# VHH binders against Probable RNA 3'-terminal phosphate cyclase-like protein: the designs that were tried, part 1

Every score and structure here is a prediction.

Target 1, 375 residues: Probable RNA 3'-terminal phosphate cyclase-like protein, of Arabidopsis thaliana (Mouse-ear cress) (q9c578)
Amino acid sequence: MVMMKKMKGSQSFRQRLLLSTLSSTPISIDEIRADETIPGLRPHEVNLLRLLEIVTDDAVVDINETGTRLKYKPGTIVGGKNLVHSCSLSRSIGYYLEPLLLLGLFGKKPLSIRLKGITNDPRDASVDTFRSTTLNIIKRFGVPAEDLELKIEARGVAPNGGGEVLLTVPNIKTLSAVHWVEEGMVKKIRGTTFSTRVTSDFEHSMRFAARGIFNNLLPDVHIFQDHRAGAQAGKSPGYGISLAAETTTGCFISADTTVSCERPDETGELDVEKKERSPAEDTGVEVASWLLQEIEKGGVVDSTHQGLLFLLCALSEQDVSKVRVGTLSPYAVETLRNIKEFLGVKFAIKPDPLTGTVILKCTGSGLINLSRKLS
Positions, changes and structure headers below are counted from each chain's first letter, unless a header gives other numbers; antibody chains are not in Kabat numbers.
ipSAE, averaged over its two directions, is called F for ESMFold2-Fast, E for ESMFold2 and O for OpenDDE. V2 adds 0.75 times the mean of E and O to 0.25 times the DockQ between the complexes of E and O.
[cut] stands for letters that were removed.
The coordinates of atoms that the task and the answers printed are left out; those that the model quotes come from them. Centres of patches stay.

## First folded at step 4 (VHH)

Design c10F (from c10 with L106F; framework vhh_ozoralizumab_d1)
Fold by ESMFold2-Fast, scan of step 4:
Structure c10F (fold): chain B 375 residues (1-375), chain A 125 residues (1-125)
Amino acid sequence: as target 1 above (375 residues)
Amino acid sequence: EVQLVESGGGLVQPGGSLRLSCAASGFTFSSYAMYWVRQAPGKGLEWVSEISGSGGSTKYPDSVKGRFTISRDNAKNTLYLQMNSLRPEDTAVYYCAARDSTYYPFFEESSYDYRGQGTLVTVSS
């Protein structure tokens, strides 16, 4: 007998499925956008359920005719090699990477999966940020660097994608608790600019502008240009930049964005919240400024990685993790709520008024990968 | 490794008294606020007493105020709960719990760094 946990609404869909699967807790979600003009699950949400079916055995997915109710019984996380998944173009590949990474760590086999779709957009963390920052955060929790890799084989921006990445994730027994409160000082900045189906002048302009912001602040700044052509340039014109700062204590702080040059309707007869296309130089300045803002907020991770940090702490061995973060993001607060609901892990918080940061601590749930091959 | 080991539970008649003890090890006892919390059959966890690391401050909910007294011996790493005028509704498993006093719960709910295995108190005629 396994009791099904009842929930409502569209909130935290990704984390609900992730935590359901990791905790082996069946869930029933009702009233998913029931009162909206287009009710129910969105394409990327249905597509995430399909991905879960690929990386697990015996998962059961039951969706009603309107998409407004989901019953999900998680399967055993298997992982495996030579997997392929085409991500919905309604969200970037970045939407899928965080849950895949965490699920892959607790699989029966190491994970190797090819993901196709949108590699970079302004909504989700880019594949560049995942590679430079997300993977380095995971390593702090005792994940071995071997087979922990994201290869960017083709770039694709919205609306039509055509990008392709290969994600490899080792399977582990347990995550180690961490004591991670020292921010250190920024010692270097690394970044990547790219363009697809437009001139490499966009890459150069973003790089030049971002370097201009850092010129008198830090000597060790290197921003690479990753121009893609032909089959590696996807199906849509665009450009983007990803920046990551590394500190003396091994913290990684990131910021990124992407501009799509193709829009469904650019004419617009009325101003109904018209979005401006940023010039490449302005995009470079903007992201460099966002990175400096994230550094100034403090904490051992940037705002977008706080949720992942807390998930890692909560999934770790039954020992105390202590971490420093800046002002909590809405996603981080949502993550703490979901952790409590699925894992029963409660965080304690202590403000540090001298730095404007907060320290959080918890005792990990002690998730053990019992399916891991022992040799 | 951290351990909290409760003792002193048992069967007692209404109006009776019991003294619970908790032996703590594996952490700097005097740096932690200590708590007694209880769980009655079929109910959630209920806070029943709190004592500061130094022993200088104590707190009680109205349900036990005037009947229960929390105390600690930092030299012996031991926490105590003196329970007087016991009522049938005091029947519960009683847990010793510890919290670093520089932290507070994120969602304003009781949260503890460590909790023992519990000791059963049954108040029945």
Scores: ipSAE 0.007, ipTM 0.331, lowest interface PAE 9.5, mean pLDDT 88

Design c10I (from c10 with L106I; framework vhh_ozoralizumab_d1)
Fold by ESMFold2-Fast, scan of step 4:
Structure c10I (fold): chain B 375 residues (1-375), chain A 125 residues (1-125)
Amino acid sequence: as target 1 above (375 residues)
Amino acid sequence: EVQLVESGGGLVQPGGSLRLSCAASGFTFSSYAMYWVRQAPGKGLEWVSEISGSGGSTKYPDSVKGRFTISRDNAKNTLYLQMNSLRPEDTAVYYCAARDSTYYPIFEESSYDYRGQGTLVTVSS
């Protein structure tokens, strides 16, 4: 029996629960925002615990009266079909997608789950980025493409959401180690602009502005307008853009943002940043510029996907993975620390001064899905 | 397939000497820093020597410095540990281990890419 790990604070809450569940390691977290004006767990954190109870059997969640202490005993990952979860409006659906994807891969059954809430915001990766970039990264590790899908049924922005997606994830036996050090050259850019409960002129303006940035740099640029109306347009006015660059070696690099046209009446956290309202053209230029900055940083993934890349390497078969990345993000560094604590997987790093990138390597933990049932 | 196979362990009296060998295969030996690490009965793993890929630098903890000598023959893909003035507290299973010397541990702790099955050294009268 694995002994309970004791930890403190609010940091890495999502990854702590994910790694606890994948490693079958009970955890106790105390001092969760204990000295803040609004102490304890936030609505999205409690909501994530409820989601874990839906996709696992026999998970035990014990939260004290103030929300400042959590004891979590992970259950067996079951997965299943026709599941439904309403995500808290304090974070986007994107907050839940990465842990769900990784948990679903190691489930007893394939996962099919309908998620309701905010599909696009400036804090978490959008559902568009998840489709264009996140799923393509996962495929590199031997995950079957045909059973791995995110369908965007309705869009919804903050504060009131009303978006809806259907996530399907195959259950696998193991992830394959990767040797992924060749960045290649950008060969095409694809993107999506959308608007909810505002004119499609916002979609056109973002598209036009972004294309203006790329037209002198690359000929193969296509940005789609995904206009939604009625029930598919959620409950709040807003607009956004998601861009992804594909390289000759199969790398996907992305950038996105969303602008909400209606301000939330309240905020649950003082450290939560809200995107300032800006003209749609400025949004298009900004995100196109962010994509070019991510390309310039180098690596086989953008800075927001480094954490996921390292999790995949650490969970893979007991063989060596090598991956090239640009400057490590704070999220990536924290991910490496959490990987070490839960899985005992230690990464080593080699700088490449010719490219300004670094190569990381590890031997995977060899996680095997012993509960897997073929459908 | 990577293999590290240790040999040369056995029973020796206090004050005696032993030479351990490790035969390496399945990787570019000269590109790896090599290590000897040991585990005494009922204790954790302890680092006892380090040698760079070229053989140009060596390191030892104070507990074995001056008594143990690490060396390598890159043409034969073989690592050695010469152990002199052995003490009862040197009794342990000795493992050879390898780490790619062009890479650095991220959180300032040593970890090994490969480790052998070990060879038992018993120092007793």
Scores: ipSAE 0.345, ipTM 0.673, lowest interface PAE 2.5, mean pLDDT 90

Design c10M (from c10 with L106M; framework vhh_ozoralizumab_d1)
Fold by ESMFold2-Fast, scan of step 4:
Structure c10M (fold): chain B 375 residues (1-375), chain A 125 residues (1-125)
Amino acid sequence: as target 1 above (375 residues)
Amino acid sequence: EVQLVESGGGLVQPGGSLRLSCAASGFTFSSYAMYWVRQAPGKGLEWVSEISGSGGSTKYPDSVKGRFTISRDNAKNTLYLQMNSLRPEDTAVYYCAARDSTYYPMFEESSYDYRGQGTLVTVSS
């Protein structure tokens, strides 16, 4: 008998719903921002529950009047084709993609879903990062490349979005355990710059600045300009850059950001120009520097992907996975706690003083997709 | 195929003694730290004793210190637990467990690479 698991607060909302659904464990969360001026669930959290209702059958969602208590009984993951979901503008599409990728793998049918909203922001990983890095990480666990794709059909930045992506995810029987401890050397960098409802000169400036940082470090650097116009450029002015490094051992390390709303230079009448570099040039330098910092930290994934890496290890067949990571992020540590709480999977950690990294290992929970339609 | 097979459990009166054995196969025994852990009826798993791969280091919780002795024979791939001055609260299923000692458990001291099926120890009273 699966008893309802009781928990409190707003922490790990996405992972609580994801792990509840994958483990078929009903949950009750109370005291959600109960003492805040605006209490309860935020728009993106309610919208994620709506998305779960779209991709599952028979999920039950009970929210109290103030949004401070949620009772969630997970349904069967169905997946399906020609699905559409409008994401809340309080978070980017990237907020929804992480749980969707994992849920889609364990569906009755392959998943094909159109997501509308904000494609790029500074808070969540961009749709570019998901396409270049996140999908390559999950392929390492035995997920077939066929039908695993994210298409960026329109870009949209905050506050008004208007972006659109198409996500396809194959359904699998089980994930394979991994031994992924060799970092390799960076062999190439790929990137994308974009702009919405501002001049394409922002794309060029970011590209030029980022290339300047990589100059003399690596010859194989290609940063593309993804120019969008009209309906494909969303509803808000902005620009952004996403960078990914690929290593000789198949590791992908990423960094990205997005700047919403072009702010005019605040130069008064007869005032002297005070800015030495454009905001776009600054953004290119910053993200290129973040990528180099992530590479220097080591590990087979960047800091933002550690949580996903550990989820994949924990959901895998009942065999030992070993993975090398750099300094554990707070998100990664919380992910390990949530994994233990829902799946009973316990990680062990081994420092590697030679590299300054750590190796984590676990025996996977052996999650089997029993609802998978074999055709 | 890794196997840990415990033996030597049974019924004993308070103040009595028992010796548990664990036969290990399917891994390089001397490279693993070995543990005895127990689970009393209706309670969680409790660590009882630890011995390093070489046998040079042992560790015990205060609840069994001075009463229990862990030892190993690496030539025979066998782990032992000598239990003296047994008490009713020692009643539990006793498990042999193995861990690569270069790894640390993240959130639980009972994170082990391998564990046996257990042997029941009942202390009457």
Scores: ipSAE 0.397, ipTM 0.719, lowest interface PAE 1.9, mean pLDDT 89

Design c10W (from c10 with L106W; framework vhh_ozoralizumab_d1)
Fold by ESMFold2-Fast, scan of step 4:
Structure c10W (fold): chain B 375 residues (1-375), chain A 125 residues (1-125)
Amino acid sequence: as target 1 above (375 residues)
Amino acid sequence: EVQLVESGGGLVQPGGSLRLSCAASGFTFSSYAMYWVRQAPGKGLEWVSEISGSGGSTKYPDSVKGRFTISRDNAKNTLYLQMNSLRPEDTAVYYCAARDSTYYPWFEESSYDYRGQGTLVTVSS
């Protein structure tokens, strides 16, 4: 029935596999980094395919000898309990969490999976942001809070990881459409600072610097220190900060980053001249500034969560979802193209010049979890 | 409850005429741009005509321009499509569709807020 969809290149690899699986659309991707010094699929991409094989039945993965061509026939999403997956160290656990979350919602069984690897990375959303922001966004679409949790058991930063999280996701029948256009006002800021294999002074410095930015703007600011030692501190020295603003209308806006103290390329010299602020203080100021920039952009989600927001709208019941966002990120634009390609869902957009935001709406595809098993 | 109910479809000979109607309820009709969209057997949806909320602006693809006329009666919440010089290739299910005119489609293809169940038009001898 469903013909294999042909695609090229390395773009949108994660979303292509996710949408292929959710829509039961076989795909063939060729010319994957065919002209690069190291051609083909990257370790995290192959590792994501292995994860899909763990959470689905009867998935077929065919990769050519050079890794430059992939044929993928999605299987039935099963989910299940007591699953374990070791994530590739070429990307953080955050790379896997968003697709895994969405797949878990449409599984035959609830999902409970232990993921090992890098918990915090500047490239992908941290496990802290996922817990504080991502999970709260999906609750808006009718996902029950019961059994929706990410437990951070150990932290690990690049290059060697050693972090560990437990993700639990309930299975649902359908996602509810949303009318989500009221931004509200920021009522509180919550955050987490952490360090691994370095002193807690890094946590304190980031927290102090970030609070300094917020002191004159908002009274309800709590930034926690999550110091890890021994087995819970992974294998590499580093530190990071995650911040989330909550609004009066239930919006969550986030910003995060992580600094690794060991370089993947061992150079022998890591010392830097101490300036007016320590690197940790600079990190705190930077992320606090990024959060304020995201709040100023407007919208019911930050720029990094726009893609997820649109995926949720497109997967929802056959009713109209209407959402306000700030300036569209490149990832969000790419997400809209992928949604149309796999689900046939088309968004309409209306600029709001009074706020500098845009309103998007669509009719959901009406994805129904026909394989859902209740306990 | 939003409803769009099409009527006026049927069998007609090549060169003949039909007038389709769409009765709208459950929304502020005059605030929506209205469309006629068709789907021929085994084909995708094809945009046929559009009319602004006020009725002051209309647009047609070249395939029907000069043969089809879209109009609306905002007092009666009714949309019309006058089809003249019908051809066998006009055979399709015709849908009435509505879009809040303050929104723009993200892609070139029209995106609709509401769509009716359709009415079949068969052009055959």
Scores: ipSAE 0.006, ipTM 0.358, lowest interface PAE 9.6, mean pLDDT 89

Design c10Y (from c10 with L106Y; framework vhh_ozoralizumab_d1)
Fold by ESMFold2-Fast, scan of step 4:
Structure c10Y (fold): chain B 375 residues (1-375), chain A 125 residues (1-125)
Amino acid sequence: as target 1 above (375 residues)
Amino acid sequence: EVQLVESGGGLVQPGGSLRLSCAASGFTFSSYAMYWVRQAPGKGLEWVSEISGSGGSTKYPDSVKGRFTISRDNAKNTLYLQMNSLRPEDTAVYYCAARDSTYYPYFEESSYDYRGQGTLVTVSS
């Protein structure tokens, strides 16, 4: 048993719990939004702690009366089959998927878990982006493809959700280090448009608008319309689009968004004032433009996936990983800091002024799934 | 496959001199900045010298400046540390270390890509 690590504030709550659990490091976090009008942990943060209790044995969670202090002693990651978790409607299922994916890899048993809630929103990566991009990034680190799957059974947007996904994750011994510096050329674009409790015209409009942006850039563009009806369409009207570019070197670059036709306000945070809800055509153009911007930034992953990329490098076997990325996102910078604090892994950076990209390298921490060896 | 093998350590009297060598293999030696770092008994790791990949730039902390000289032979993949006017406080395990000079530590902390097993230097009478 290691000594409890003391931390402050609401910063990196998700990653702190993830890294605490993976490193078996107890943590104490105080001053969680202590100075805000609504102090303490948010519903999705408490709900994430509940999810950790479901996938681990003997985790201990101690929250003070105001929610401004958390003491967390991580348990053993077990995984297992036929698990069910209802995600808080204050954030999308996407908030839970990245930490759950990484935890599942280091479980005693393979993970199979049904998650209920909001499948798509503008804040977290959509379930579509997770399928098209996140899972393909993980495969580069030696994760078997056979048992790595996210099935979208029902879609649900904010505020009332009603979406449902089934996540399956193999348990592994170790992650392999990677040398991933060649971006390649974009060879195809794949996408998904969806709508819930509104007409399929929204799907068609987004698809048509996005294709209009891509028509003169490359020939291999296919955007699927995934219309859902009845029980598979959740409880709230909305629409969204997810786009992914695949390169000749196996890179996946994505962009997505979702428009809810009802106002969400469940986290206690003030929503940014918006002039008017964008029509579906504008949404399609916007996301297609964001994808082109991400491609132009360069790197082997989009800005949203930089944090995950660095986590995978840091958790891998004790060998050197090298990865090319575009301009570092604030989330990526925060991820590098958290990696150093929990794993002691330090990244070195080499700028490439000709491309505007940077290469980062590290020696992995060599995390071994000891529970898998005993199973 | 990368190896850094230090040699030349031993017992020396105060005021004496000693020359350390480090044989490098498994990487492109001339592309790496090379370092000597030391750890005295009961103390943390201390940087004592740095040399650029080309050998054109050297750096020393005030504690050894004027007494220690770092040099390299890129044709032989060998790093050297000439230590003169040795003091009892120079007693430490001395490590050869390498860093790819085309990369910078992200948080501006000193970090090394490779480090050898070390060689013990004892300065006493």
Scores: ipSAE 0.077, ipTM 0.516, lowest interface PAE 5.0, mean pLDDT 89

Design c11L (from c10 with F107L; framework vhh_ozoralizumab_d1)
Fold by ESMFold2-Fast, scan of step 4:
Structure c11L (fold): chain B 375 residues (1-375), chain A 125 residues (1-125)
Amino acid sequence: as target 1 above (375 residues)
Amino acid sequence: EVQLVESGGGLVQPGGSLRLSCAASGFTFSSYAMYWVRQAPGKGLEWVSEISGSGGSTKYPDSVKGRFTISRDNAKNTLYLQMNSLRPEDTAVYYCAARDSTYYPLLEESSYDYRGQGTLVTVSS
């Protein structure tokens, strides 16, 4: 029997729910944005709780009138097929994908779920980055490749979404520990440009600009066009680019962004700086530069994937995992604190002065999927 | 495959002496700081001794300082604990533990990479 953990504030909301569920640890979170002008849980946070209710049995969610207190008793992770969830438009589908991927691995049944909402935005990793990078990281931990898939059926950008993806996740018994310290050399770059409800000229501009950055560095660069029209183009005009570098040792390093082409003056909305349209050529240059910066930082994953990498290590069999990363991101450090809090897994760190990277190691918690059922 | 195998435990009278051994395999022994930790019946784990990879530095808590001596033979991949002037409160399962001394704990002052199955020491008349 696990005692209820008491915690405060809005920090680490996704990871708190994820780790609560994986460890079967009830939690009580108080003082959620209690002193803000708009207090309490945000729409995407409430919507994540609804998603947990869909993929688990017997979860108990108790939210007070102001949304400033949550009591969550995790249920059994079931998974299942033909599931559907409409994601809140306050965050992209990417906000939901990371916890779903990990929860789906430890379900009673394989997971197959259709997610509707925003597929690409500048805040969360795009559905393209999940396909090119995130799934490949998960596969390193012994997850069957053939059953781990994300299909992009429709694209949708902010503010009105209308995108749709199908996520399939196999249920496993346990994750394998990894020794993943060899970065290798970048051997190829793959990318995807997309546009919705605007001309494909935006895709051509981004692709041309990004190729210009890479042309003298690496010959194997292919950036694909994924222009969407009609029902597959969502409800809002926009464009974006996702880039991934693959190394000789099977590392994937990514960068992406999306530009909303919303026009507040046409819709009667207030003029907001963050809604300003950016030139597509500048977007292509910017993302290509971000990818090169992530490669320069080193490590077997980019900065945005460090948290997921550490979660996978901590959930693995009771054996030592060793992983090389660049400078720890704030999100990665927060992830390590949450891992210790819920799983009792402790990491040790070794600086590597020759590369400017660090090696982290831990003994996995040995999480076993005891809820497995014949399909 | 990494293994730490403790031996030398048993029943001993108060005031007696006992020597524990730990045979290590599957890792570069001399690169690891080695530890003895114990768990008394109904209690948590307690650190009782530490030795650096080279054998040049040792540490003990006040509860065993002057009575216990940790040592190592890097040529034989073996860790030892010489226990003198044993007391009933020294009754515990004793575990051999290893930590790569080139790594630093991030969210805890001490952590172990490997731990053995343990050997029981009973101090009773």
Scores: ipSAE 0.131, ipTM 0.565, lowest interface PAE 4.3, mean pLDDT 89

Design c11W (from c10 with F107W; framework vhh_ozoralizumab_d1)
Fold by ESMFold2-Fast, scan of step 4:
Structure c11W (fold): chain B 375 residues (1-375), chain A 125 residues (1-125)
Amino acid sequence: as target 1 above (375 residues)
Amino acid sequence: EVQLVESGGGLVQPGGSLRLSCAASGFTFSSYAMYWVRQAPGKGLEWVSEISGSGGSTKYPDSVKGRFTISRDNAKNTLYLQMNSLRPEDTAVYYCAARDSTYYPLWEESSYDYRGQGTLVTVSS
């Protein structure tokens, strides 16, 4: 029987719930923003707990009056079809996608869930990056491709969202360990530009500017325009761009951002610092430059996907995974701490001075989907 | 240097048949979902058939279902469209199109990575 794990603060809330649920470890979190002007759990954090209740049976959630204390007893991951969840507008759908993806893999049934809210923002990975990069990383660990899908039915940006996606995830028995150290050479770049409730000129301007950065570096560059109108354009004006580079060894490196043309709601968790609205051309140049910076850092994944890569390695069969990454991001370092805390998995970390990258090795925890129907 | 070159178009009488071919080069053909799309005079692009990279899955709209058959030969880097029971409304320029299965799962979306120059099919007496 697993003892209740006691924790403090607001850090890694999403990963704490995810790892608690996957390891069947009850948790108690105290002092959640206890000293802040607005104390306690944020709307997206409460909303994530409600999502967990939708995809699991018998989960127990106990929150005190101020939201500064949470007791969470994870339930059995069920999955299921025809599920619907309205995501809090304080974070994008991207905040929910990584935990949902991993939980769905270890469900009793395959997962099919409709998520409503903000599809693209500058804080979390966009739904485009999730499709182009996140799902391809997952496939490396033995996840079947045929039932692994994110369909973008409507786009919506902050503050009012109105976007909609359908996530489908197969249930598996186990994840396979990986040996993934060869970066390869970039062989092509693919991208998507979009706009909601503004002219398609924003899409064209971002695409033109990004292609201008790549023209002298690589011949195989395709950036698409995904113009949305009417019911598929959400409730707020904005525009964005997502770029992904594919290497000769099957690595995917991504960069994205989104610009909201309507001011953020000051009552929400949205960044209250006044962000300057940039011309679409500046946005295209900026994201193209970020992609080149991520490629130059090296590793088999970009900085934003390091945490997911390590989670997949740690959850895999009891065999050795070995992966190359660039300089560890703060999120990646926190992910390694959380993995050790919940799964007892330690990574051996060795810098590679010849490349400026870091090689990590671990023996997977051997998580087996015991809830999956066997016949 | 990616190229898609269509052939086999021409004039045919109503009720007749035609077989279109598309020769692909410059990319790993088996990694791409392949499409036939058409543009009738004065109209937009219309999707008419889809085949997965392996050839294991095909899709058709109701307008051509049962009359058109898409197939591929990955050893020859060639895509085919067998068109039977042709009607005047099938008159269009037919384009071979490709979508990388790595970036775009087998979804019904309007964007293509590559598109050929087209081949004209005219169905008239």
Scores: ipSAE 0.000, ipTM 0.174, lowest interface PAE 18.7, mean pLDDT 87

